# Ledger of designs, part 12: VH-VL binders against E3 SUMO-protein ligase pli1 (pli1)

Target 1, 154 residues: E3 SUMO-protein ligase pli1 (pli1), of Schizosaccharomyces pombe (o94451r108to261)
Amino acid sequence: YSRPFAPVVHSRIRFRKSPFYDILEQFNAPFVVPACVGTRNTISFSFHVTPPALSKLLNDPKQYRVYLFSTPSETIGFGNCLMEFPTPQMELRINNQVAHANYRRLKGKPGTTNPADITDLVSKYAGPPGNNVVIYYMNSTKSYSVVVCFVKVY
Key: E = the ipSAE of ESMFold2; O = the ipSAE of ESMFold2 at other seeds; V2 = 0.75 times the mean of E and O plus 0.25 times the DockQ between their complexes.

## First folded at step 4 (VH-VL; framework fv_spartalizumab)

Design m05 (from s08 with light chain S99L)
Fold by ESMFold2-Fast, scan of step 4:
Structure m05 (fold): chain C 154 residues (1-154), chain A 121 residues (1-121), chain B 113 residues (1-113)
Amino acid sequence: as target 1 above (154 residues)
Amino acid sequence: EVQLVQSGAEVKKPGESLRISCKGSGYTFTSYYMHWVRQATGQGLEWMGNINPSGGSTNFDEKFKNRVTITADKSTSTAYMELSSLRSEDTAVYYCARELYYDSSGTFDYWGQGTTVTVSS
Amino acid sequence: EIVLTQSPATLSLSPGERATLSCKSSQSVLYSYNNKNYLTWYQQKPGQAPRLLIYWASTRESGVPSRFSGSGSGTDFTFTISSLEAEDAATYYCQQYYLYPYTFGQGTKVEIK
């Protein structure tokens, strides 16, 4: 037999492997946070937790989490993407609640930033209207792509 | 190579309890849910329940809720299904099956060989 | 719970003929936000454990011959064997993994004349 290779899904981002979690599912197509110099900007989008993921999250919330990832948009086609937020001074809100996360990288080293753990802020209902994401930011010299993922933590 | 090996055939009397084992090998046992499915002679497949071996969380079909217990031993990579208060209607082949969870996948990609259970007086 | 109803109960066909099997769900197993149908098809030969053939309603498992295909969406699904071979004599089951409890259809038995 010959199995044809699956087409490259441009809507999926492959992040650098972490010893602390595995990415099991990506809930949204990458959402662009455009470059913004000298002014403030706000972006918003929605995502839905799939019914099977919601079932696992509700039954075993200590092992399954919902994380928000960010990476420079220019790199999303290459794989091995680094976790990096648009600016260290941003505000992330999930369903109108502030997500408290560290948006800075350690001593400026790329890839040392953790994704934002938004598990406790997401709706435990898989139907409409879904989960609202709002990012407030300023002074980003390049564009970033943001995805919300279902992860298994170790 | 991934393999699921089940314990041998059982003959039971009504009212007794059954315990079947399913030993996984060739993969990380705690990364996959283990399900139990049964099939009466000449009948279709019936889902009984599952376990997440990592955390021990279980789900059951309500039909079996009062009689079925599913457990897992991480140190031996073995899942167990116990069924109590056996009836003649519990005569069936019992299968364990591994569920791959990747991108909401619920596929049973590997199955045990089956354990034949006969319940008769 | 989600009830899956398969038809017909039995198909008796000759080698080279097309087999078409139906599976109907009591509620949609399509998740509209990812556009995926949470439905699988399994083949079971006498005395053997089931074998996965199709997942996501239409995606063929690795190593499964191209004569096997799945189609449909929401509540109505079809499994097709384009040209029957003697080795295809088996019972075929659909299964949903949208919600617990997971459920199977009652099966369609394919017999070769």
Scores: ipSAE 0.440, ipTM 0.783, lowest interface PAE 2.7, mean pLDDT 87

## First folded at step 5 (VH-VL; from h16 with light chain N34D Y102W; framework fv_spartalizumab)

Design k1 (at its last look DockQ between E and O 0.60; V2 from the best seeds 0.00; counts 0 for: pae O 5.2 > 2, grease 19.9 > 18.9)
Fold by ESMFold2 at other seeds, look of step 5:
Structure k1 (fold): chain C 154 residues (1-154), chain A 121 residues (1-121), chain B 113 residues (1-113)
Amino acid sequence: as target 1 above (154 residues)
Amino acid sequence: EVQLVQSGAEVKKPGESLRISCKGSGYTFTSYYMHWVRQATGQGLEWMGNINPSGGSTNFDEKFKNRVTITADKSTSTAYMELSSLRSEDTAVYYCARELYYDSYGTFDYWGQGTTVTVSS
Amino acid sequence: EIVLTQSPATLSLSPGERATLSCKSSQSVLYSYDNKNYLTWYQQKPGQAPRLLIYWASTRESGVPSRFSGSGSGTDFTFTISSLEAEDAATYYCQQYYSYPWTFGQGTKVEIK
């Protein structure tokens, strides 16, 4: 499950509207995190903050943030996708630094998981080397699609 | 209907100060950066600076940095641009312009009607 | 800062002709990692504020007629009016939003003969 799907033009995942933030821009094509039942896996990908977004991040860091989102891959063709991480047994690294988020799922309470706020780990410069994402995980029963988005928070 | 309405034309003398208002309506004022752009008669457009009305953060072209002040009043949905120590070269039409909200922010989808300012002795 | 140079300064054409305008940037405005050019085209009629036509070099804004189009990449950009109409008499400006300060080209004036 290490090979990505055939190339697709950059497309958006439409997440359920939140009263706490607006999603302004998606920085990467949805990246597949394959299922890995009864085993461990590691995936990596990269994203780059666009020049206008970087300017807003530097000028207004309380209001503009960078969030990492995840949702089951089977749902990305539909609107109102819910935030869900592949498994609580995962570690997210951005530029080789551990991101801290609550990866837990609640039985019977979909959509209660917050995206990961990775703003303070993102490069303060446009261009190379960009931002590397590494996810170490185990026991994911589904495939997930992951995107990094530029958000405005309330 | 989004509208940006600017204050009226002004005639100034060198050394005086200018203050132009831009009132936004038909949208959430604090959600959009507001920019100021000027145009000397028969010439091109020149970006001066901007403001985030939500927190008051500003950026300026270095050319104007010591003479320009940009502010916003959230309660009246109005942005202001002040230009001090006026010179004849400051004779221009001054526009306010709203930045796009989503993935092409950095371009301007709505503009004020313009404020003509003449600086002459 | 990034300097945008437009040509020609003035273009005088008859209705129905194709208008071709150039905008050249002193530095690339292509962000290679998303493969997008951060360049916008505006139309300004006499006595009016500019009107947004094209962003990302080639994407038409909502409500803009299909006769207007943009192309090019990196430092060389072209704006085309495929069949000129009398109402298209205006000055056209390119603008970059790759880095501060935002800058504009000096404009190309399109006149109807």
Scores: ipSAE 0.252, ipTM 0.741, lowest interface PAE 5.2, mean pLDDT 87
Fold by ESMFold2, look of step 5:
Structure k1 (fold): chain C 154 residues (1-154), chain A 121 residues (1-121), chain B 113 residues (1-113)
Amino acid sequence: as target 1 above (154 residues)
Amino acid sequence: EVQLVQSGAEVKKPGESLRISCKGSGYTFTSYYMHWVRQATGQGLEWMGNINPSGGSTNFDEKFKNRVTITADKSTSTAYMELSSLRSEDTAVYYCARELYYDSYGTFDYWGQGTTVTVSS
Amino acid sequence: EIVLTQSPATLSLSPGERATLSCKSSQSVLYSYDNKNYLTWYQQKPGQAPRLLIYWASTRESGVPSRFSGSGSGTDFTFTISSLEAEDAATYYCQQYYSYPWTFGQGTKVEIK
């Protein structure tokens, strides 16, 4: 007879609260984007939208979105993590389509970078193969952790 | 302190329409999907449909789609369910139920007290 | 549409006994990519609204006594009351939230005697 198995749980990154959205669910374990200076690097990973989240996304796309977040890996576990992309010299692709996001860190002001809204690039089907994320980048002086989250936008 | 308070019991005749209210308090009404579930006397639970009170979008079980209207009034924090062309088989207790906000969507943490509806010829 | 079939229809037991309830789903409600079963158990006492006990097949809701537990995966699920108390006399329903329409099992009535 079949025995129950423990659910797979992700380490949750606790981002600083935003007045513009609530993070409702994290779809993947934090994926590391290593530091890379003086050369180019490519990383890829996959995530899946859960069936109940997909239902909300399809029915209420103005309010429910899928955002990609990034924060320096060294800050994970301390709470109030700030949104920051690894480098302005990067390209994000979701399912082989270029995402439109502003990767630039503003003028010495951490936490002013918006997460990438990737909703329109995410598969509208919950089954395999899921969603593929590819990041092409160079000149990231720190290691970053990346998660894709389900959000409610105000 | 979350409460869902429904309108009172009703007695109806076949062919009439039914309209039940569900007033939510103790939480932000527009943040949570509201569902309608009924239970015929001595029978199990049957999901009818839902509404997002913020934008008014709805989903229905196909068996009710042509007879059920679900609406919400943000200003009074009240959801409404209307069932038309009533039959004896529609005799049931009707519940409103709130869907969870975080990651356990599709489960119902708070329920109204129920509205008993009798459809008799 | 996903059909949930519960058994037995009625279970009559003495206080202190173990109650074991079955819920079978016509389709898998396991999302293998998060490894969660989208199945919930409710308790309904006579004249009351249902009460959420367990979600994700095995996770107890806050304030639910530890004698209540859920197990199983995919299509076969079990709800257990480890030591039955008089106040546990109720009807228990499983519910899936994997895909619309949300559906319930027909219920298992637990009686004390």
Scores: ipSAE 0.363, ipTM 0.766, lowest interface PAE 4.2, mean pLDDT 88
ESMFold2 (binder alone), look of step 5: mean pLDDT 91; pTM 0.931

## First folded at step 7 (VH-VL; framework fv_spartalizumab)

Design h16s (from h16 with heavy chain Y101S; at its last look DockQ between E and O 0.65; V2 from the best seeds 0.00; counts 0 for: pae O 8.9 > 2)
Fold by ESMFold2 at other seeds, look of step 7:
Structure h16s (fold): chain C 154 residues (1-154), chain A 121 residues (1-121), chain B 113 residues (1-113)
Amino acid sequence: as target 1 above (154 residues)
Amino acid sequence: EVQLVQSGAEVKKPGESLRISCKGSGYTFTSYYMHWVRQATGQGLEWMGNINPSGGSTNFDEKFKNRVTITADKSTSTAYMELSSLRSEDTAVYYCARELSYDSYGTFDYWGQGTTVTVSS
Amino acid sequence: EIVLTQSPATLSLSPGERATLSCKSSQSVLYSYNNKNYLTWYQQKPGQAPRLLIYWASTRESGVPSRFSGSGSGTDFTFTISSLEAEDAATYYCQQYYSYPYTFGQGTKVEIK
C-alpha cells in the first residue's frame, strides 16, 4: 500500500447512515461554528445548488431535499458522525427567512437530532448570488462544523 | 448482485412501435432513476430519457418528443420504453442503465445487456 | 445541448504503451461554485454494454485499475491508460451530466497491436 492515510481529501463530513435519507452531495466545505459561552455570536456563509441537483429538486421535491447538518468539529475525519446542533439556543436563517427545525438534543440519546430541512428556503436558481446561511446562537460549549447537503429522502 | 435484464432482439417495420422491458434485480428498484440510451451503428451513444420509478416522473430528450413513453412497474421491478412511429434511423442497440446515487448522480453504474432493434422496409 | 468531441477516432498501440484520449466539450461542464467537472468516461468492448470508469472527470469508480486516469477541466478533458494491457482493447466514451439532455462523445477506439 503506497499511502499511510485515506486518499480522499478531507473536505467532506461522513455522517452515520440513516434509514430515512441518503446524502448525495455536499454543497460547501465544512464551516466552523466556534464555541461561545455566556455571549451571543453570529456566523454566516454561502452555498450554491448545483445545476444537476436543482433539476431533481424541481422535478421531484418530495423525494429530493436540501438538509443542513451539524456535528462537533472534533469528530470530523473519523466517519460515522452524529447529527447534533451547536446549541438549542440558536436560530437558523436561510436567505433571511427563519428555518423551522428542532435544535433540542434529547438528553442521553445521542444521534436523535434531525438535520434541518431547508429545501423551501433555498433559491431555485443555480447561479449567483447563491444561498446565504446565518446562524445566531449562544452557549455552544464546543466548536461545530456545518454543511449543507443534497439528499434523497425515503 | 445488481442485474438489469432486457427483452430480446426485435425486427420492426417503419411506422410500427417498439416496446422494450428492463427488469432490475439485486437492489431496491424504486430507489434509483432508470435511463434509456441507444447506440446506432456508426453513431455515438444517445440518451433518450429517464424515469424515477418511485413516483413515475420522467425526462426526455426533445428529439423524441411525442414518440417516446417511459414507464415503470414497481410490483415487477421492470421499466419499459416505448418508441412509436419507427424510422429506419431508429435501428440501434437500446440499453437501460441505472443511475448511480451514493457518491454521484447522473452517471450510470449498471447497464442492461442491450436490445438490438432493426427497423427495415 | 452540450456537444462532446473525442479525438483521435482510433488509437493502435502496443502493450505497455501509454494511451491518451481527448474529449472536448462545446460548453463548460465545470460548476464553478463547487469546482467540479460533470464528466464521465466509459469503456465498451464489442458486444457489451458500457462500463463506468471515471466520474467527476478524475474519480475512479470502485474496482477500476489505477492505470486508468482522467484529468482536465472546463471544456478540455484527457483520459489516460498509463500502460496498456490486452484487455484494454475497447471503445472509450466521455459523457457529460451537467445538464439534460445528457450527451456522449462519439468514441475513441483503442486497439492493441
Scores: ipSAE 0.007, ipTM 0.624, lowest interface PAE 8.9, mean pLDDT 86
Fold by ESMFold2, look of step 7:
Structure h16s (fold): chain C 154 residues (1-154), chain A 121 residues (1-121), chain B 113 residues (1-113)
Amino acid sequence: as target 1 above (154 residues)
Amino acid sequence: EVQLVQSGAEVKKPGESLRISCKGSGYTFTSYYMHWVRQATGQGLEWMGNINPSGGSTNFDEKFKNRVTITADKSTSTAYMELSSLRSEDTAVYYCARELSYDSYGTFDYWGQGTTVTVSS
Amino acid sequence: EIVLTQSPATLSLSPGERATLSCKSSQSVLYSYNNKNYLTWYQQKPGQAPRLLIYWASTRESGVPSRFSGSGSGTDFTFTISSLEAEDAATYYCQQYYSYPYTFGQGTKVEIK
């Protein structure tokens, strides 16, 4: 079996630069959160913090953080992506604990949504069992891609 | 260009203390971990410890934890390593090395020129 | 502590020959969840600081000639110089950055006949 062309699979998402943090590492391949018009959905996935990143996180937790990012799947590969959550009607849980983030964006102002800081919910061990992410959401009109990243904050 | 410039060679006696400086230039000093690695004559490399210059947090190889102090001065972009209670076995070239800041951190892209330290009775 | 053992201790070869260096780790430095090996290769010439060549076991640093390569996974790693040049006479070290304390192999000295 040969295939002349295959769809490009993006293993990394490039977000617009922020003056408040630098993205140092992406811990997971982009995970798709499907559209769910007029309904509710629940999705889950896992990620694992790398051993060197965990060392920095534990030693310097005020400067090194773990952020969850989201962007419309359709925008990946077309330049720098903007931070946007699927819907304001969502709940994010990390290791069965509710993460607190502002899921809303200001109308007409792209890129006004901050990534979720999930640092305090992340496992302090690099190996098993890893970190479980659950997203409960409703009324998402688009498909979104989600990544968890290691960041340095300023 | 990125440069790490270390203080000059030293001759010490057993029981004395050593203090080596490493001045970074050509980059944002506080954005990169600084490491200290030593090498006895004709021997391999030995990691001693590091510092995050931004917050001052340090890690040490347990072999040195009670004898080594690593500090950084942000205003002069200079890291320091002090080693106390010197022994003849501490005779070595001491290097500072900058850690990569993205993805492959834990690997050292720039090294100081080395500081030769001789501990002789 | 992760111990890295390099072999051979010395390798004496002629220009144009292929050099093969081994680094064996006492514990795996592969992180299975991202499939990356936290192993680095350095070159050190006499009187000089080490030079970074390879990281993640097989990824060449920018500006490093293509004759240098790395391979292997887990505990067994190989560094290769495909066609030796006179300037390649040096000692080569592997280093793990999987966990503190970071550790180095004892080195392989490559000599040009």
Scores: ipSAE 0.347, ipTM 0.780, lowest interface PAE 3.9, mean pLDDT 88
ESMFold2 (binder alone), look of step 7: mean pLDDT 92; pTM 0.945

Design n1 (from h16 with heavy chain Y101W; at its last look DockQ between E and O 0.82; V2 from the best seeds 0.00; counts 0 for: pae E 9.7 > 2, grease 19.7 > 18.9)
Fold by ESMFold2, look of step 7:
Structure n1 (fold): chain C 154 residues (1-154), chain A 121 residues (1-121), chain B 113 residues (1-113)
Amino acid sequence: as target 1 above (154 residues)
Amino acid sequence: EVQLVQSGAEVKKPGESLRISCKGSGYTFTSYYMHWVRQATGQGLEWMGNINPSGGSTNFDEKFKNRVTITADKSTSTAYMELSSLRSEDTAVYYCARELWYDSYGTFDYWGQGTTVTVSS
Amino acid sequence: EIVLTQSPATLSLSPGERATLSCKSSQSVLYSYNNKNYLTWYQQKPGQAPRLLIYWASTRESGVPSRFSGSGSGTDFTFTISSLEAEDAATYYCQQYYSYPYTFGQGTKVEIK
């Protein structure tokens, strides 16, 4: 049995607290959306809703939701992360269906962007095949890290 | 300090109904599911059902579905369990238990003290 | 529903001995996508509510003595008390929280000779 050195990897993103929801669980390791200055890019990844979260979603879908969060990759080690999308010129697809969210960032007002509520697009069954996320985007000047979280909405 | 305080012991006759309260304190009542679990003397634990106090939605073991009612009053931070058409085999200690808020689901980190219910002629 | 079967029903041991308890599930409680087993262990002393000891099959709750441990995956789980102490006399229950209805094993009573 060996004793490996393990690099420090940020497995979770700690967002600034919100009066409108509590983050209960993160479904995926932060996924990097690379910068693509002046060009287009597409990324995809998958996540699975855990069995306990699925039970709550099925029994109380008005209060338990699934949100997609994004923040600049450079900030994820510091806590108190702000919600920001990579670019206003993006399209988010969950299981091949377009999510409707406001990707716009207001000038001089960091932390005013809402996460995307994708609840109605995610699979309501645990296990295969899970949920596929595709982000088509243009002209992101920074790298962003994306997580999908289970939340309780107030 | 988180506490779950249940109503006192009861003696009932077959055919009557039972109503037990569970008052939560020291935490945000509406942020946690409240569960009901019972235990007959010398027997194991039996999950009965739960409630989300925020929206009032409930889930039950099918065994109890037509006899059990679970409610919550947000203004008093109190959950209630009612069991109708009592039988002698309903003699048990009844517990409320809250479901963990973060990182773990379906585990019960805090339990009420239990309410002893005896159903006999 | 998922049935949990514990063995033995009763275990009588001397102080300092190792106690080994089994919990077998009729269906897997491992969620392979996060590699977690949705299985807990509780301790219950007479006249008291259950106390959470182990969650995710092997993770010790804060404040639980290190002599308590859990292992196993899927359908077969083991709970161990490495060196019994007098205060460990209790009934121990496994519980799954993979799916509704949540279910408990029937319990293993640990007695100190």
Scores: ipSAE 0.007, ipTM 0.590, lowest interface PAE 9.7, mean pLDDT 86
Fold by ESMFold2 at other seeds, look of step 7:
Structure n1 (fold): chain C 154 residues (1-154), chain A 121 residues (1-121), chain B 113 residues (1-113)
Amino acid sequence: as target 1 above (154 residues)
Amino acid sequence: EVQLVQSGAEVKKPGESLRISCKGSGYTFTSYYMHWVRQATGQGLEWMGNINPSGGSTNFDEKFKNRVTITADKSTSTAYMELSSLRSEDTAVYYCARELWYDSYGTFDYWGQGTTVTVSS
Amino acid sequence: EIVLTQSPATLSLSPGERATLSCKSSQSVLYSYNNKNYLTWYQQKPGQAPRLLIYWASTRESGVPSRFSGSGSGTDFTFTISSLEAEDAATYYCQQYYSYPYTFGQGTKVEIK
């Protein structure tokens, strides 16, 4: 039962399992990137790396990474969510530094889009000030939900 | 299901080395950190270190860093702990413990049965 | 290094009574951004390995009876057995997993009269 006066809020996104990584922890509640067509939009939010995750990042950085995930907002309540960026016309910044990722989707091959590996851009210190995410984008035909996760890669 | 089985009890002399095995079964061995914790007779628990079996990365309590070696053999799903230059104060029960995978990275959901090690002077 | 101090050392009670155990940390184990305390409680019976009961200070592990609970935040933590049963005779340890090295309290022995 949802609380009175509030929409249903999903605190976690369950992505389809991948042979390339395990999602160990989600650092933020899903953040909405609204649809926008024919115009530019900007969203921002923050996340904080937990102390146990930081320990693994510092001691095993080739295997423990921080990934940014995105999926259509309409799907987040159902599980097996597919990785998909809002639009190829976007720029992702982490702590005011440009992240480099492939935002394109392969036609006819859902779930082939990789999450963004932002590990080298996140703070290596637990606590303040945390990490800021900014997304500049155009021409997203759907609303998307974005989470930053701690992952183990293979 | 999930089980951690350790090698048998040992009696050692000061100056010798100790090597304990811990075989994991019923889960994907390389997906979980393995930790080593010891307990002297009638005493509390003491964390010694860990290993990520996938990449071989290790961490140690500074007290043991020059004497302890932790390794893992992925092909046999077995972790090993070696403690060199044994002293009488190393007499203890030695446990391996699997790190719980969830949002909790440092809690131990499964433990080995323990290996009793006696170092007599 | 984070030092955990448990009290009392020994607690002797009758079946049905409430047991209250304390664990005090030399440094905070609360991560304010997710409001989680990185503290765990274990039960250890003689001749056995420890058994995980509580993690994040207050979350029960699967299969742990509801009479076991944990509370507290930051540096001061409490473990409670609401109605003691004979099988609860054991030593209970707190453990922090906020930072390496992981450390344990010295234990509280619970005896049933």
Scores: ipSAE 0.022, ipTM 0.663, lowest interface PAE 8.0, mean pLDDT 87
ESMFold2 (binder alone), look of step 7: mean pLDDT 92; pTM 0.939

